# VHH binders against Geranylgeranyl transferase type-1 subunit beta (CDC43), part 7

Target 1, 376 residues: Geranylgeranyl transferase type-1 subunit beta (CDC43), of Saccharomyces cerevisiae (p18898)
Amino acid sequence: MCQATNGPSRVVTKKHRKFFERHLQLLPSSHQGHDVNRMAIIFYSISGLSIFDVNVSAKYGDHLGWMRKHYIKTVLDDTENTVISGFVGSLVMNIPHATTINLPNTLFALLSMIMLRDYEYFETILDKRSLARFVSKCQRPDRGSFVSCLDYKTNCGSSVDSDDLRFCYIAVAILYICGCRSKEDFDEYIDTEKLLGYIMSQQCYNGAFGAHNEPHSGYTSCALSTLALLSSLEKLSDKFKEDTITWLLHRQVSSHGCMKFESELNASYDQSDDGGFQGRENKFADTCYAFWCLNSLHLLTKDWKMLCQTELVTNYLLDRTQKTLTGGFSKNDEEDADLYHSCLGSAALALIEGKFNGELCIPQEIFNDFSKRCCF
Key: E = the ipSAE of ESMFold2; O = the ipSAE of OpenDDE; V2 = 0.75 times the mean of E and O plus 0.25 times the DockQ between their complexes.

## First folded at step 1 (VHH)

Design a33 (framework vhh_8fcz_2)
Fold by ESMFold2-Fast, scan of step 1:
Structure a33 (fold): chain B 376 residues (1-376), chain A 121 residues (1-121)
Amino acid sequence: as target 1 above (376 residues)
Amino acid sequence: QVQLVESGGGLVQPGGSLRLSCAASGFTFSSYAMNWVRQPPGKGLEWVSGISGSGGSTTYADSVEGRFTIIRDNDKKMVYLQMTSLKTEDTAVYYCAREGYLFDSKGFDYEGQGTQVTVSS
């Protein structure tokens, strides 16, 4: 691996902290012009602050009351009167007796509680069995994949709902947070073998995982994180692991005389993308794919830092997508900073430093603390 | 709430031209890169072309480089694919696609219903 980088810009830590803090201050206000929902805003903001060494538990513990109000526990009108629970993005209901419990809001809320160290609520008030039953109901019985929410008239997912690797990851992450570790633990709530069969069926011919038989680094990260949480990475063949590593390394955009990453190996090369990672072949580099690709490499090989150009991606993030005036990170050098890219760009830098747990998408120190408590 | 509606496909002779259009709604159009992907009969999805949110950067698959041009109009919330020198190998359903994120409803690529292009004599 050769080094062909400009001098690195330094991280503007104070401005990044203010960027994330601003978003928490806006929680009572509508975010109608933003794609990220309120649970996601809390998660990305708390995660970003924690990455930049803010004691979020001490500073933002008083905001936990708002988040706790989004926990819903309900009885389904099925034959068994199944009790489920989870988190909603909004407290406003458009239809009486309908619920908006879904997997993404539930994961964001649980991870935020962990980062805020809301362990008393987590251990005593949160009904982990009813959360796990909600996840169980989201599994498709035929293919083993997961949908994000239920049709509460049928108590099942609609066939038109997305059930790709993202929701497999979210479902398994929730169960892991609820205490599942062994195959026996997971089997209490889901068909683990059928899920593994589904994940393996999403392998692409020349490496990586995808949707619609097209390799994609985001789906690859979801699949590998899911397998890691299931203690099942060893079920991947050596050939598939090697092919996937090679594919991921070719996602890094570079023309600077490093043989593995020359521009002819990456048809999407643009000077503004130099050092960044793309989600798949022939796409632009994006701040978030630095995280998805580096997390995937980290899960596949202990040598990942020696195999990829970590200095080049660091310089891409600090010189091209870091916003030194406003704080935060943008998608690319043409866009403004947003919460999603700010969080994942920060997470990518933290992962390079060995300070981030990619499987649960939280800081490593937070994961270590969580692991020593009731759930590990 | 993201919606992409493709149009402009049809039957065309080899060497001919077509212009595909995609009308976008439900998101801040200028904040997203847009792509064209295609699915030939009996094959998987193939990426064709991409354009940055500002329109300042474009990329093309080797198979279409020099023949296809991707353009966007952010005021009209439209992306276009101008196809020239069409070959029988260009026969496919063409989809307009927006990059998605982890929690987007349709995955890491959100695509429309598609428009059929058939290149035949």
Scores: ipSAE 0.091, ipTM 0.528, lowest interface PAE 4.7, mean pLDDT 82

Design a34 (framework vhh_7n9e_1)
Fold by ESMFold2-Fast, scan of step 1:
Structure a34 (fold): chain B 376 residues (1-376), chain A 121 residues (1-121)
Amino acid sequence: as target 1 above (376 residues)
Amino acid sequence: DVQLVESGGGLVQAGGSLRLSCAASGFTFDDYAMYWGRQAPGKGREWVSGISWSGGSTAYASSVKGRFTISRDNAKNTLYLQMNNLKPEDTALYYCAKSYRELLGDYFDYWGQGTQVTVSS
């Protein structure tokens, strides 16, 4: 059986569109939170609308002007007078001898411009080489991992920043968007072998990726997407791939086939979690882990839909975390809808339908158009 | 900065009890689910228990279910793990943890330094 839409849709499409549209309307009124979140708000909102068949380019092209203002190009005070560029979250006064350019803002802005089809600006105004040089500066020379931003005193990656698999993914995704495809392309800007060594060092003994040998599905998705963008999934051993598939399948909370999980065998089982995915062993199911786990399975095996319980995760998303009155998706059945879970829950459903590109976290049709146009 | 400080570990005989505490600071404690994990010698980290932000939902590893009880005091920014009927297999460094929650998602946990629990046979 195909895991396609059957009969009248249980998805409240009109309410979801209104939910995402409200978030775009709130941007000028100042969202209480981090400046970096503004780029993320645009990205998740536009992505969600695009998943629900809104022509975002025609309707929200005006947001491009605001995003373009956040593109900064500067010269580092180093021996080579290196020109870097990227996107900032705030346009307030620049601090002398500092940069506010960071990897997350840069990725969200680039992906949003792609979804809004701002190809003229993307191809003519954005300096892709200086974007790639910024990414290069964020790589740690000793272990090959990446940090979010530069230390203004050293013009190198900040030693106080986290350098986990999330930033490896963001760095490689930016370089991919800038036109890097082959190992030779990536090697122009980063030490690809050291990065691969770092990623492989984050493998866990019984499969999956994580910190301190603790498997985590979010880190696993970041690692696998990074390897996919580097055309390096084949460098994973068959044993590790099989162990990782097995681990990911066991992240789905289910009473199916064994009612013991409800009380005795699976401490993570709660009826309200049935069909959902957990990020780690012994934790609750969460809407976003449906996306991260299914993306990971998709990258590891072409038969992933036959191996996991896609009908159960669809029922979890539509019956437990979908909010039929307000639109959007919540983290779990006790919380209100939020933008992050609404986007990733929608993305998980789109991924099951073959309509979403998990490696760049954008709709498949947008990726297809981008892939025909992008060059360095 | 997020800080998690565990206490209450020690040496205990099989069948005994210990109560672990975790003092949390640097974030709004009652906005986050909290977790206890452990790492036995020569093994990776494993999660043993979790509690929702309100305390209304709890989860336990099958190996500790019925013996351990997780609880929290949001007024005191403190997480607890009551451990009863301890077994030699429970010997591990016990960690308090919170998920890093931003608009970007829950990718990274903040872990404390841990408190050692040793159960003699």
Scores: ipSAE 0.021, ipTM 0.465, lowest interface PAE 7.1, mean pLDDT 82

Design a35 (framework vhh_7ubx_2; at its last look DockQ between E and O 0.01; V2 from the best seeds 0.00; counts 0 for: pae O 8.9 > 2, unsure alone 64.0 < 65, placed apart)
Fold by OpenDDE, look of step 2:
Structure a35 (fold): chain B 376 residues (1-376), chain A 121 residues (1-121)
Amino acid sequence: as target 1 above (376 residues)
Amino acid sequence: QVQLVESGGGLVQPGGSLRLSCAASGFTFSDYYMTWVRQAPGKGPEWIATITSGGRTMRDDSTKGRFTISRDNAKNTLYLQMTSLKPEDTALYYCAKGPTYEWLGDSFDYRGPGTQVTVSS
């Protein structure tokens, strides 16, 4: 019985709160250089604060006004004069004809608003149909995957953008937030079958998902989360699921791993990485992969905590990558804390505690509230 | 057509044991995960255990020490051995094809009509 050891006592909660708050405070003024990532910054910060039991809606509700200003509705120059909407990263960059609504900013903004419990906005102001239409336009008709943004000159997906599983997840997550629950709902806006085909094409031979038959925990998490949101996990073969579980378990770097078959799987084992997860084979453990791997396991099996060593990963995060002086989490034990790893590290811990929804990547309580109020 | 038929339920005294069986037909049994769930009156479905096609078992912690899931692929039959039964175990027990997903509210590919287990003195 891997008793979830009392991990909370080693968590520097106050420092983490300060860390996330500091990043949130940097948003208005000076960092023009981070304009493209502002929505991500908000999302990571709000998520982190929420994970550490801050009432973010009460404390940061004033930020909703700022975020709402970044919601853009526009008409495409197509034969149908299609109305689309989404969120931009910066208002300053709104150069006429260069307004780049993109999928990531849109999702980050929507999730942030959900965390901030801006339900009125969702019900009365947000045009869910136009958001969904934006997502529709981002789908590649030839592959079923998604590009992150549109080329407004051609009204087609940007050819310079990658179209990997990350954007599939983002697209589907947006549609989910917009109220899509059934295949029929999704099919109103996207070719769900083509999307599913693409996702299935990213299955690796020995389990997990990745490009070019190279399994990656991040891509695996994205794929599984996408399938979950589409209520389509059953489309995966049981063998593939089992293989994926096995593969994920082997990503945990441990001298005492449950499924340690061959030393070859952990050739990059460093004692300092004990309990951590790899993103792929023969790589060092990384804080973010703790979340990606655990999320994947969580999606695949209810008994995921018994299959992996949750205590060890908790120790890895709290003892190795947690920054006790500054707050936050680092990528590894050698680097400084950053917002991305801090958020995902925190999310991993919350996931272990049953307090995080990995499917939509928000705290579980917030998800529950959202699900109750936004009856789609 | 997929068919699952549970059997073995009944009335048992506290501390007693029961063995449930699920006969599967209409699909290649050996290729699929199988799951036991239960539902008590007024409560939602509760996951008990899942067994993979290869025989790996996943179990809920609340019943892990008392309940054991197994399968016989040659007989297309799923089993649940229950021991040390408690009044709280009173429920309709279902056999389900496929795994359960917590985030989907314990959704299944398919489930049988169930067999009633009543634990009472």
Scores: ipSAE 0.010, ipTM 0.256, lowest interface PAE 8.9, mean pLDDT 86
Fold by ESMFold2, look of step 2:
Structure a35 (fold): chain B 376 residues (1-376), chain A 121 residues (1-121)
Amino acid sequence: as target 1 above (376 residues)
Amino acid sequence: QVQLVESGGGLVQPGGSLRLSCAASGFTFSDYYMTWVRQAPGKGPEWIATITSGGRTMRDDSTKGRFTISRDNAKNTLYLQMTSLKPEDTALYYCAKGPTYEWLGDSFDYRGPGTQVTVSS
């Protein structure tokens, strides 16, 4: 039922497994009340191990069971006494009347528990409605974007918080995991028309998404994944989709640009970057942008592998950013492996092999199994 | 802005000891994992040790028992105590701040300029 796959023979699989495992060994030893990375560390580590064919449910299910304690259900001090829930990064709250649940920790925890196959939790303990109400409270009513958490003084989203495409993606992903599929499902909790308006306002003139007409592959991936989860990709014009595909293909670094569209010598070219992807124009390649650009392309066209140089990005990842002594992947050839780039480099390879759900950033087989068993 | 400044390197005889320091500023030091890395001529970067905000440590097996990572959150300082030094420990040693992990975005991987350790007679 669950079928593991092996990576290419050039992949130092045992080193990668050790790399992800040692990040889990750094938990749960923390006496600080504001450990901001705990849920992210679990998510990236479990994702990496799962990609490398470790049965994480069997090996880590009991060990990571303490994650359940990070689920907090509370009543807001508002006029409706609204019940919300979500995940915290710390079990200790030091600010009176403050809520410490936030959207990123909630998504990291939910996806981790899906990979751990904690189906009983999703069927019994998780209160999907109060979680969805937390998402609702994070939406800005004036523009439809989302903030990461509530202001502890007002129990409303702060008008000064970041409210970019990242948090739009996180909000929609949480609702999708909770079972929302149709516009009507989402509209029970959020204003989808305002959200779509915000996303469309982030379109750039020459394709892609970004702030202030500066296209960026990370925001592009967030926008496209959000639209995919909302079943709304068809609302993008054909011209914009074509321009976005072209822009994304040009993010792949070579001495003459994309090999299918040879051009003048690329002044930003660095041989160590060859085949990798940059996040925006005139930047160097970065392992994480291999994932964000490839995910965006795969959402826009079924022919994405024929349009870009997937063999070149595989060579970039394995020859330049794979760290054979420590395991993991680094941002670039000059840096050490870190957990974020290790997870996303591994995810890019898995996406190329057709084994990764790019919209939700987990292995496709795991999500399919969860969906069948828990009716999500 | 984020700044990391290493010190305590130098020339030492085989079998000797050094204590490296990394002074941190421009961020809430106690919130982040901190890491020591070294790079010898002709080799890529080599991870030595990581310490969590709460003091839990992870070390590479090759230096276990000889190198100890620690931190003083009150002084915003990371340390590497090295003993029983060998010529193969000769390298540039630098500290690195762990990134803020988010769903999307460039994680920050800040490192200092490093301090040279040379083990020879």
Scores: ipSAE 0.040, ipTM 0.404, lowest interface PAE 5.4, mean pLDDT 81
Fold by ESMFold2-Fast, scan of step 1:
Structure a35 (fold): chain B 376 residues (1-376), chain A 121 residues (1-121)
Amino acid sequence: as target 1 above (376 residues)
Amino acid sequence: QVQLVESGGGLVQPGGSLRLSCAASGFTFSDYYMTWVRQAPGKGPEWIATITSGGRTMRDDSTKGRFTISRDNAKNTLYLQMTSLKPEDTALYYCAKGPTYEWLGDSFDYRGPGTQVTVSS
């Protein structure tokens, strides 16, 4: 419980802060151009800065007006004239009966506003009911999964769009941010029972979640976070939880102990992967899977830090993928730092320190402040 | 709806130059990052360069200084200027829409059919 730190941190904090700040400079002026990655860039950059103790509310609160311009509220051409709202990544000409609102940009924007502490917007301006109705329309009535956006002609989820566990997570996270806590809250907007049935149908035979019975740690994190937000982790069988913990522990690439055998079977194993986590069996370690795997373990067992090799993953992140010259974190030792891996590598380290909330993918202190205002 | 059409490939001598073009349609080209990727026979795809919606470029070190990515938003066209071509540059060259940042990473939601570049004497 007592962490004795010797000497200065191996984390190049000042370089990481500059790395995230540079990415905010990729954004065009609010009066110039559009960028479909705008909401994601804001989210990953602000999250990274917040993890490294920058007061993002004080320093970047001026971005609120810029983000608010991407909030769209529209009326669908349906029998009920349904009012929906959400966030767009790029602006389009006002086209009657069309919507460019999508779930990922909506979640990125909402989480960014939470990190910037724009509570006035959440309490007075944001139309939570119309936002929740947008989420409702994205649910597939047949299987309970969610698509990212609505089809222009049907005002429902497109039959050709992906509807995997990523969008189940995003939909539930948005509803949670809108105030849904109990099953009755969620049932006002979605078929919660069908969603649970879909999530359970994505369980793999030997543990974990994925598509087409192929376990994947990213999908596993999405499923477990969704169940956590629905207060439904207890609906998982003890056997499935045990199998999933075992599968996740075997995702850590290691030259030590019983995990050595897994590493020896992987023809692609390299010393540069030692201590990192892979997303799937027989793949390379990747900085982001440290976060997805550790979040999943954290949600399944209180003893997760005793069961996995937290020192080895810390060493992988700090010695292999941390870029001491530029700041940021790369996917692996061979690539340059990028925004996504820099954010999630930082988040993984923060999660190990008990400073990150994996269910909403924001710093723990931000989550505590937000949750105190919403009450549960 | 979304369509990317690469052109400008062909047979070229070592040390020569080529300019590849990618004509985009079916989306607001100026809003998206655009990327060039190549694939040699029997090898996996290799990232070459990405240009942001704002015009900032990111390039692979193996081609940096020889290849330049650029865009013309008025013409909805992406370019790759290749100089000092080597036999090792022989590949199918693809333009891709993206990356677009997603919850579990970045993705490329559309890729063109490619244009063949062959560097041989």
Scores: ipSAE 0.299, ipTM 0.636, lowest interface PAE 2.5, mean pLDDT 84
ESMFold2 (binder alone), look of step 2: mean pLDDT 78; pTM 0.786

Design a36 (framework vhh_7mjh_2)
Fold by ESMFold2-Fast, scan of step 1:
Structure a36 (fold): chain B 376 residues (1-376), chain A 121 residues (1-121)
Amino acid sequence: as target 1 above (376 residues)
Amino acid sequence: EVQLVESGGGLVQPGGSLRLSCAASGFTFSKYWMSWVRQAPGKGLEWIGRIYSGGSTSYNPSLKSLVTISRDNSKNTLYLQMNSLRAEDTATYYCARDSYELFGSKPFDYWGQGTTVTVSS
């Protein structure tokens, strides 16, 4: 049976709140540092607290000052003197003619500011056009894909990055946050048709998305979220959607029903994985893949809760990877809780309850408030 | 602070095999995705492949049949096994720290000094 949550008494809410709070309290709000992960730490911590009903804008607004200081606006050394902006991870980088602006730090900062309800900044200070121009520069003109940052010698997308669905998602999410909704809006900054062509080229023969025809649930979530934000999920064929749903359902490790024999024969099967989701075929279950797989299913079919074993994944998260002593969630039952898995495990549970917006990876309540206020 | 030190480069004959190592320090190695990147003399950077924290791998399709990436988390060491080496594989090979997070990954926040592989013609 596929059912929603087993109730709040199994979730150690107070411990989870303290887990996320500790990560924020250990970050100095006014100090410069070499911690390149600080923007990500803020994002995952604020998201986790928001999922557990903490009023983060009232309690943690002090982090906005630090994040705003990492907003950089610069003029490129190109023919048109293009003005771009975005967020950096560190202010102490002293590289001449180089930009340390990157898509991941920019998205983390923007989503954190949205969760902290920094509407005045978004409406009056943030230069959305220069943010969108930075995203534009990160698009590869031949493939339509995105890379995370610019090469300082060419002012074009970094040659180190492979074609990656994560950066397609991040780029479109930033443009969406900046107010792009229609194809016309996106076309002002990016080649939307080439991007769609790239995403479609990353479809795997038997369903799902991945790099180089290797299905992966994380890349599938990125691709589907990107298509959702572009209002283009309907461009997927019915066969591909059906194949992808089937592939995603087979990512759930189960000792129950028809999947029991498949799990018992799987070389990667571990009893401690029962109910969890794999990122790939013949791999172990992982807390974060519960989110990536459930978000993907949610985007493909309104009946997703009826199709997957939501009680089993809830039991996996609460009984196997939830840490009742420290709070937080671990990758698997053998590891300690970490911030990434704590946030995404909590997000997976919130998604099952209809309280999380998987397309922007923020609580649904926050998304609803943002949708009424922040646009171009 | 964060340090990556590549080793194992040198002169090798065409058709030969070579294993490169990358010793990591200053961070929790097991939690990070790691990549190999190379640069031939006078050319741009070319991504070789990535190994995720759990040990799964992703490769540049043009190189997939020739290379294998592995890791030993107990030794904080990343490996690149190369087989059937050709003159065009002559390059400086870099070990790079990648994000252990799928969402919000930065393209290589640290990489080593490189180790040079020269394949004689």
Scores: ipSAE 0.017, ipTM 0.337, lowest interface PAE 6.3, mean pLDDT 81

Design b01 (framework vhh_8cml_1)
Fold by ESMFold2-Fast, scan of step 1:
Structure b01 (fold): chain B 376 residues (1-376), chain A 125 residues (1-125)
Amino acid sequence: as target 1 above (376 residues)
Amino acid sequence: EVQLVESGGGLVQPGGSLRLSCAASGRTFSSYAMGWFRQAPGQEREFVALISWSGGSTDYSDSAKGRFTISRDNAKNTVYLQMNSLKPEDTGVYFCAAKRGYEFLPTSEDEYDYWGQGTQVTVSS
């Protein structure tokens, strides 16, 4: 029973739980022609429920069987007969093969299994080495970046696909889940030095990371999380870290504090955005950028809560984008709640409370349980 | 890096259909969420439809739901908008737009990085 009070009781917890449950319950009734990514829906829904203290393992363990059916393991037609595996978003009557495995579906499935505590499958059935070999094949040999899937003709990373920082994050997160911790672990499967070179090449001149020298908070979060999982944040120069912290702090829209004058001059400034975060300069605040920016700040400095206006972003999320009638969070105060913003808005609040692991995008308690098992 | 060229617009009768195409040049197409927007004379540009970078998720404006279908072919670097049951109020310049995606599905409808020049759709008797 959450009510507006002096504290976290301003969160409409029961409505948020029902919002995420509705999205999860719609999956079994979806017809074959539905153009919806089921792995992403499961991930966001289970993550949101876990943030609001639902025992998702007990309630939704039946979904483990469905996800397990999308795990495929196959032999490539190459000189070494390489065995790879991963997850597909395939429907019935689809024959799984190497080219239908992709990095995002694989990561969403692995994170969902971890959140559902499907350790029996994870520890005994899942072939972590063949998963890691799939990731290996997705690395571009020339620049060290990653693409989402394999080309059917070459059995290597797709030549037409993008290879930006999002796929670097997904690739490293999968390898980390498979047990890679040291540089030597990662080097078994990927060219870690080329990957680091690629990530560093995506640094922007004004701080932050992006594509085509355009700083963006989402790409910044991907880059910093990747470096954190590689234990390589210390390879960033002090100047770049300071510039990036400064850039991220200026993403918070505020009529108070250090951003007041920038917000007054910014053509996109709106009072309803006060306290929220923008993804890049001269844009409106958006619920998801609260997560991307706060995760980035958290990874760069232990003092991040003292440097940004955590009370203002909390008020933005709870008073502007939280939907008290339907549950969930919207992009902004004018739009309806959606699954992506509901999950990331909830994650941002959990991160402020020290209850969320931004590097793997899962609740901190779940990460702690996972880490205990992988240290053996 | 991404350049967008729309085609398939024209004059149609109410109740008719049109299929718009947007050809993208550049290596990064498959990493972008793709959207369609329209602008009617004397009105602001409005969102019509969105498809995620993977093609696994779509979203539509209320006016487009049930009548329009967005799809993409990443091998051909093309996004499509199939428009059925066209109404006079669907008249406008239709713009293709590309938005940098994330590893997670973005639902933002207004922060697009690249825009085409537009293609005119006129629904008239």
Scores: ipSAE 0.015, ipTM 0.317, lowest interface PAE 7.3, mean pLDDT 80

